VH-VL binders against q17rb8r558to768. Designs and how they scored, part 6

Target 1, 211 residues: q17rb8r558to768
Amino acid sequence: TAELSHLTKNVPIFVCTMAYPTVPCPLHVFEPRYRLMIRRSIQTGTKQFGMCVSDTQNSFADYGCMLQIRNVHFLPDGRSVVDTVGGKRFRVLKRGMKDGYCTADIEYLEDVKVENEDEIKNLRELHDLVYSQACSWFQNLRDRFRSQILQHFGSMPEREENLQAAPNGPAWCWWLLAVLPVDPRYQLSVLSMKSLKERLTKIQHILTYFS

## First folded at step 16 (VH-VL)

Design j05
Fold by OpenDDE, look of step 16:
Structure j05 (fold): chain C 211 residues (1-211), chain A 122 residues (1-122), chain B 108 residues (1-108)
Amino acid sequence: as target 1 above (211 residues)
Amino acid sequence: QVQLVQSGSELKKPGASVKVSCKASGYTFTNYAMNWVRQAPGQGLEWMGWINTWTGNPTYAQGFTGRFVFSLDTSVSTASLQISSLKAEDTAVYYCARDILGATFDNYFDYWGQGTTVTVSS
Amino acid sequence: SYVLTQPPSVSVAPGKTARITCGGNNIGSKSVHWYQQKPGQAPVLVIYYDSKRPSGIPERFSGSNSGNTATLTISGVEAGDEADYYCQVWDSSSDHYVFGGGTKLTVL
């Protein structure tokens, strides 16, 4: 299972919406090419595929997120409802095609670790500040919007003690990025960042705009 | 389809006021900042500032404070530029331009209005 | 204030390649965007984030950015490409969007 999680060659790509680490991404699959892709993912045992937004210059964006299939419900007409969750971020190295759906050779993205104690301290402070701002933003939303967000994305993850434990950093950042009403191009820029500090800074900017 | 439609050409005398409107359609108005850009006759593009369409807060570039006012009517997805105490030097084409979000980052203007010509003559 | 420098004009024969430069101090560390403005029309985004093309922009348009110079390249220039071209960046120190002076591309 761990070996399968390191698939980097000819990864099937679902071209649709933004996906983020740890964030649920439910899909309604009706196109034959993607039905095939999902079935193959299950049959091969990988139960994973990449998610990328469309791109005007390329068939899909240079960055994406792996989706882990948790459950699939097949409908009588051939459609499927797929329960997925975000996994690793990746950068596209090479694009391909297989039986109608896109594939890619990819490299996984991981955050660059900060080692300096002072920098770690500053990072923690920034993190806590932005988290607080995020909480405030969410609390100040209208009830109907909060309810919708909670229904679709669940509650905002709590703060983590070790900000650098996961290769993608804190989960709440991705949750927030997913729920903020920003342009996908903007979201994509954040997804591609390997610096938690940079992500936090940009997220803070977004929060400031919507506050 | 995203569209920005601006109000028609204006001819004003010095000292008068003008209000240029920019009506947005095809997207969620409040999710994208709106910029204003001036272009004097035969000159280049000049950024005037932007307005936060979510909060309504305007930010003016240097040189565009005082007589220039950005405003919103979110009910009709419209941004407006008002220029008071018009001067001959205010003669220009004024553009509204959509930003993918607020300022302070390296954003770009993906959609533009058709422009509004304001002529100030005695 | 941050300044972007463009040549006032560039001339190119049809079918040839036009290169429009945008100079700025350490501009390679910034994201550069390009706009095309035809006579009597509003500007149109043709390149964003140094080298990305919006939908509807021909592949003939490309961009690069390195060091102190960003470049808009138009291959196989057509008569319809005759326009003014502006580069644009965000200056974090002043919190201003900055445009270049513009370059008039003439197709001979």
Scores: ipSAE 0.693, ipTM 0.874, lowest interface PAE 0.8, mean pLDDT 94
Fold by OpenDDE, look of step 19:
Structure j05 (fold): chain C 211 residues (1-211), chain A 122 residues (1-122), chain B 108 residues (1-108)
Amino acid sequence: as target 1 above (211 residues)
Amino acid sequence: QVQLVQSGSELKKPGASVKVSCKASGYTFTNYAMNWVRQAPGQGLEWMGWINTWTGNPTYAQGFTGRFVFSLDTSVSTASLQISSLKAEDTAVYYCARDILGATFDNYFDYWGQGTTVTVSS
Amino acid sequence: SYVLTQPPSVSVAPGKTARITCGGNNIGSKSVHWYQQKPGQAPVLVIYYDSKRPSGIPERFSGSNSGNTATLTISGVEAGDEADYYCQVWDSSSDHYVFGGGTKLTVL
């Protein structure tokens, strides 16, 4: 975590899919530019890179998520299978290029804490409500689809006692966001939010749509 | 590639009914809400409402309740608009339009059908 | 009901910059989207979320939104840009999508 906080300049960016805090993001890397990027990440010891979706206006989105490399399997043909997990969210400040892959200067995103007791209470209530809705949605999915989600993303994280303990808020929100069949543009809007209340509200909206 | 293809132009008498279809392709139909927009001759765009393609639940804008019915045939990725008891005022081009996720949050229509002209005349 | 106000028409010479405004109460707190409609054609999204361009839309098209006014800016206007332009928002109070009245852009 401390190591991540220092990586804010010329962060290598993998332009591909959405990534989220605490959510596993396995990658099959076959492009030479990204193979190089991964190797460098390992060699330098950071073992991290940013993940952003593509953007028609700016090459890649203004927001993304850091990925921590947990394991890399190099294949004889030069490809690699990379086991990664989501770390901190970030906002892109400046875009660059290095040896064929994108880089960025970034700032990390953290949730704004709610201090008012009444607001905390309301937030808890909303959280619990949406969590219940999420559970209901997941349980009502077809067995095949549910199994696929469990295989790729694991089980839905449990509720935290302290909703504001982590800078990214509850893990289950990100898990859910990752598994919901919504447009990446919508997911991106949620990723960029620094208000748990706002995220929960959007997630609730998504759940309502799919219920 | 995403495409919305609407049915052809219609000429109807007052009191008749018309059904406009919008066939979607190039994406998962049930993951995106479908909207309907009306444009009278020489006038601007008017939002009619939307239909939840996952649940089939329609929501109608003010002024478009009663005679207007949104429906789906998900088996063929098709949304339909039916107008009953047609009036001269219903003469317009009707568009289907996809958004990311229906309603509530500042969404936009990224793909449009080509439009269906409905003319109501005696 | 929430109302978006656009000028009925804007005229601009080729190569110049056109600005089309969309007024609304506290519109800066909303996301504004813009559509281009040429005669006899369906609307085409040209700007979304105030300033983002869809794929295929030229960089000449840009958008801004603050206060009570959103603006679509078209730099280096071409003859092909002549069209009607509509702004659009979502109104949470009424739970309605709302379009502006449209602006006819004439290239002189």
Scores: ipSAE 0.512, ipTM 0.821, lowest interface PAE 1.0, mean pLDDT 93

## First folded at step 17 (VH-VL)

Design i05
Fold by ESMFold2, fold request of step 23:
Structure i05 (fold): chain C 211 residues (1-211), chain A 122 residues (1-122), chain B 108 residues (1-108)
Amino acid sequence: as target 1 above (211 residues)
Amino acid sequence: QVQLVQSGSELKKPGASVKVSCKASGYTFENYAMNWVRQAPGQGLEWMGWINTWTGNPTYAQGFTGRFVFSLDTSVSTASLQISSLKAEDTAVYYCARDILGATFDSYFDYWGQGTTVTVSS
Amino acid sequence: SYVLTQPPSVSVAPGKTARITCGGNNIGSKSVHWYQQKPGQAPVLVIYYDSKRPSGIPERFSGSNSGNTATLTISGVEAGDEADYYCQVWDSSSDHYVFGGGTKLTVL
């Protein structure tokens, strides 16, 4: 339900990799603590947990993405295969621990709408430019990389008519961050952004390097 | 752990050439930009430019657009600096230094090679 | 093009606080990064994006940046902090990285 999907206190945190809104994040879970965490998520009906990368100063990063559990398959060798997809982004307010896994109190992040007509026009122009750059980059990729991307991540999401309809902005931006091999510090900075303009600018820098 | 290991020191005569190598390990070489920094004896650090390790495209700072050539061998995760027509003023320590996406945005050098001393004398 | 100005030297007594400045036109609108270089060694990053510490750099190192001046602050200075310190920025007008001239910190 909506109440269960709005979890903000003692959120279980999987400390592993970057996750992004709308992007699938398949997991192989073998550690007893994370196996317990996932079972609890199913049993309580929340069916979600936070994903954060590790951080040397704070155990895990100050920003992350909720993962919604879509399917769990238990293997005979004790592993679990967990199909998830990224949902809401969050900022960590307070860190905790439960039974060997991390927890956090969190604050959800959403993009700030641009309402000024000139700013909306400039945003659409920037979006169309960067989207075209992404398409050009994908068309010019070496065949091996293109095949790997299609196999592991699927096709780039199509351009969305309303750039500001989704609370996290266009899905193609997150797909692109997932497929490009950029340093996690840069990825975290983009994940934390509430400005679509700033996100598009950061993505443009990445595309320029890899083009 | 990220490491940048440079080639050994060189003693050269004016007019000769030298090639300084920088071998990277502990990370995916093509995903991070490589920079070159010069330090003349008793002087400060001077940025020489960078090379895009994904495309192989070099960018040179002002004053380094002639006799200095950046190159790559990605098969062995190595960046190189070649200096031709050596002059006495090229006597310096040369460092390689890594950044994230090169000098197209605000960044810093998180890892440095140990430096290679090039001495040019008659 | 863009110029960073550092004092050539700073002296500080052990246990006291050292402040090393980096001056530049509107440097407060840029991010400032700091490097420590001990004699005969390569530079080491000690502060990035004005005030962030990389892993392994003690909390005694801090930084600030506003107006025309960025400052590296080392509290509780130890003999082992004796080194040259360089500030560095990115200049958006030239797409160049720029270093300050360096400051020799002497602990006495």
Scores: ipSAE 0.615, ipTM 0.835, lowest interface PAE 1.5, mean pLDDT 91
Fold by OpenDDE, look of step 17:
Structure i05 (fold): chain C 211 residues (1-211), chain A 122 residues (1-122), chain B 108 residues (1-108)
Amino acid sequence: as target 1 above (211 residues)
Amino acid sequence: QVQLVQSGSELKKPGASVKVSCKASGYTFENYAMNWVRQAPGQGLEWMGWINTWTGNPTYAQGFTGRFVFSLDTSVSTASLQISSLKAEDTAVYYCARDILGATFDSYFDYWGQGTTVTVSS
Amino acid sequence: SYVLTQPPSVSVAPGKTARITCGGNNIGSKSVHWYQQKPGQAPVLVIYYDSKRPSGIPERFSGSNSGNTATLTISGVEAGDEADYYCQVWDSSSDHYVFGGGTKLTVL
């Protein structure tokens, strides 16, 4: 089971939308190739597959996020509703194909930890600032949009005490990235970053635009 | 399909004003910044500034303050450039260009209007 | 102000490879974007983020960026590639987009 959680070879890839660590990603699967993929994922016990956006240069983007299947509802007509949540980020090393769906060899991404106390302090300050800005942004959204976000993504995660406890950093950053109405190509650039500072900086820029 | 359609060519006298419009379609207007670029005859591209389509806040590049005004009509997904007190040196093609990012930081222009020729002549 | 330097013109024979350079101080640390402009037409994005190709742009177009020089490479040049090419960056110091002076590519 633990070994399956670290699948890096021939990972099935769902090419569709952006996915992010800890963020729920409900899917309606109707294409035969992906129906097969989901079924195989369950049967093999991995219950995981990669999510990547489409790429114009390649079949799919160089970076993505693993999705953990929590529940699957199979419909009589063969379609499925899949409850998934974001797991580890990954970089694509090699692309492949299997029975109509894309696969990839991947390496997982983790944030580089900051060790210097001064840098940690600065990072905390930046984090708190951007978090406050995020809260303000969300509170100032029109009610309609706020409601839609809450319905689809849930509430913004709380601020964390240890910013470097998780390999992907604070969860609220990913939630925010998912709900911000910015182009997926920019979101992808943020997803690929292994520096929390860099992600926060870009997120702050986005917030600045939408504020 | 993303499209930016600009208003037609303009011929003006010195001292007059002109307003160039850029109508966007095929995407959510307020999610992408709009940039303005000037190109004088036989010259290169010159960035004039941008307008935040979410807030309506314009930012002007150096050299394009005062006589140049960016505005929006979000109800019809249209950005506009107004130039007052026109000079001969304002003769150029003016382009609107969509910014790919929800912010202009380290971004690029993925779609351009067809351009509007403004000629200032006595 | 940040300045991007391009050669005024580049000539290439059909089927050969054209290279258009864009010089800038530590440009390798920035994201460089390239636009193609044919006579009488609006610019078209051909490369973004140094080396990424938009949909509809042929594989013949590629980009690189390192040190003080970014390069747009067009392999197998065709007559239709004759155009002006502009590099662009965002300058964080001035909060300005900056264009190069443009390079006229002539297909001989």
Scores: ipSAE 0.684, ipTM 0.878, lowest interface PAE 0.8, mean pLDDT 94
Fold by OpenDDE, fold request of step 23:
Structure i05 (fold): chain C 211 residues (1-211), chain A 122 residues (1-122), chain B 108 residues (1-108)
Amino acid sequence: as target 1 above (211 residues)
Amino acid sequence: QVQLVQSGSELKKPGASVKVSCKASGYTFENYAMNWVRQAPGQGLEWMGWINTWTGNPTYAQGFTGRFVFSLDTSVSTASLQISSLKAEDTAVYYCARDILGATFDSYFDYWGQGTTVTVSS
Amino acid sequence: SYVLTQPPSVSVAPGKTARITCGGNNIGSKSVHWYQQKPGQAPVLVIYYDSKRPSGIPERFSGSNSGNTATLTISGVEAGDEADYYCQVWDSSSDHYVFGGGTKLTVL
């Protein structure tokens, strides 16, 4: 479980790969700037930092995901293996730098809740459909690939009773997005969405392609 | 680096067939759909359709059914376009273009082949 | 069928700003992409997702999309920017990619 953080100013940013809510993100940290960042995160007690992919227009993408440090293994040579898990999504408001690593002022993203009963019903139906498709997709994967996914990401989360309980929606959606071999630019577009319906729709399209 | 390399120019007579190839490199071929785009002389870009590189299933745009066939040779990361019963109006440059996903919502073409000129003349 | 409308031509002096429009019904609800095609060459992606630049594309290139109009903006136009520019969208109703008619940018 990720610790809640209200840190929105000068958030340290690790520029590397896509990260997603609730999805494990193990890191091998060898660069001095990031080693420093990790140490500071631990020392200050926040145990959190942002993860963003590189961007052509900016030093890093406009959207990212907070990572919660669960465990750190320091190696004798100064490197570290960091066990992290995805927390809140965020939008970058301002970019900065501190002692060699990037920082950002951020705004946390939350899904917009659907209030209309008919819309909720439709959303549930779509959700269940896509979930079923996801299960089918995963079951039909080659054994080697399936094993790799399970080893790296764990099992696909179960369906949640309340689709709108979490500000980021169902966890299985993010797990699926993380394991699908789709271009990061497309993944980023999904990460930035505040509509579960829209995310499900895109995920369904991805599944359709890879089926 | 991502590259799409197409076959050379073709000169054909009406009624003949032509096959244009597009060899991809620098990425996982099956993870990105391949599109075909036609451009007649002095005209704009016209989308012909796409092929799913994961499943091998082609989809043709309106107006490009029947004489046009998309195919794959995954072993060599190559997509092909075959045009049968060639007509004078088929004279154009044909492009293959990589899709960020596969002809779906919010997709686009991030890499293009250099184009293949097909001329149909009596 | 969904239609994208571009002006046939736009002229601009060197160092000035060129704006190429792409009109479409409620195009602001779609993702618009732009391609540059120089004479005798293949198209090159210059803007994707309305305003994002691929690697290698100069910062002079920018894009916006709202309402019924998407716009490609090229600041500090150079002679090398002379080309045809095409906008593109995916039309979900027909399941087709749609290109605009193209705009020839002339650098005076």
Scores: ipSAE 0.755, ipTM 0.903, lowest interface PAE 0.7, mean pLDDT 94
Fold by OpenDDE, fold request of step 23:
Structure i05 (fold): chain C 211 residues (1-211), chain A 122 residues (1-122), chain B 108 residues (1-108)
Amino acid sequence: as target 1 above (211 residues)
Amino acid sequence: QVQLVQSGSELKKPGASVKVSCKASGYTFENYAMNWVRQAPGQGLEWMGWINTWTGNPTYAQGFTGRFVFSLDTSVSTASLQISSLKAEDTAVYYCARDILGATFDSYFDYWGQGTTVTVSS
Amino acid sequence: SYVLTQPPSVSVAPGKTARITCGGNNIGSKSVHWYQQKPGQAPVLVIYYDSKRPSGIPERFSGSNSGNTATLTISGVEAGDEADYYCQVWDSSSDHYVFGGGTKLTVL
């Protein structure tokens, strides 16, 4: 529900990998602390938790992405396979702990809208250019790698008519970021950006490297 | 663990050539660019350029064009620096350094080789 | 070309706090990285993205970047911290990595 999507206090944090808006993030949960976390998430009805990568300074990164639980398969030995999808990005304001798993007070991130017509035009041009480059990159991948990406992440989302309709910008950008074999620290820097232009610029650099 | 292991010290005469190697291990070689950094005796760090380990395309910094050649042997995860027509001023320690991406916006060097001393003397 | 300016030397007593500055035009809009180089050794990354510590770097090391100055701060300085420290940025206008001149930190 919309109300549940605004959870900002004591958000349970899964410390594991990068997650992105709209991108599927399947999880194999075997640690007791996270089993508990997932169970509680379901029982309370929120069916959400935050995903952050590990961080040397603060146990987990300052930025992350909410994950929405779509489905959970419990295994006989207590493990679970969790089907999740990325929701809102967030910045960590305060860190905590609850029964062995990390929690955080968070604020959600949203892109800053560009209002100037010339800037919007330039943004559209950049967007279209990078999208084209992304398509080219994906088409030129080895068949095996391409198949793996499609199996795990699905197809690259189509371009959107309104680039600023979603608070996280175009979905294809996040899909691309997720599939590019770039260092998570760099990916994290992109995740934290509130400027679509800046994200597109970094993504373009990544594409350039891998092309 | 990530490791960059460079070849040993070199003593060369002016006009000769030298090839310094940098063998990478502990990560996917092609996913990280390799940079080269020079440090003359008693001087600071000087960026020489980088090579794209995915495409093999080298880029040289200003002042390091012509006599300097970056190359790769991806089969053994090795980057190499070749300096031709050596000069006394080429005497320095040369470092390979892994780039978090590929010499681009908000990128940095997270791992360094131990360095290779190249001495050019007549 | 973009230039980074560091003081040539900084001295600090053991247990005190050392601050090494890196000056550059609008450096606050760039990502600054710091490297430590001990005598006879290769540089080691100690701070990246202005204030982040790599694994294995003590909490005593911190960084900040604002305006025209980036700062590496080392609290509770130890004898082992004596080294040369270099700041670094990527200059998009020239497509070059740029290093500062380096700062020699002496522990008194």
Scores: ipSAE 0.759, ipTM 0.903, lowest interface PAE 0.7, mean pLDDT 94

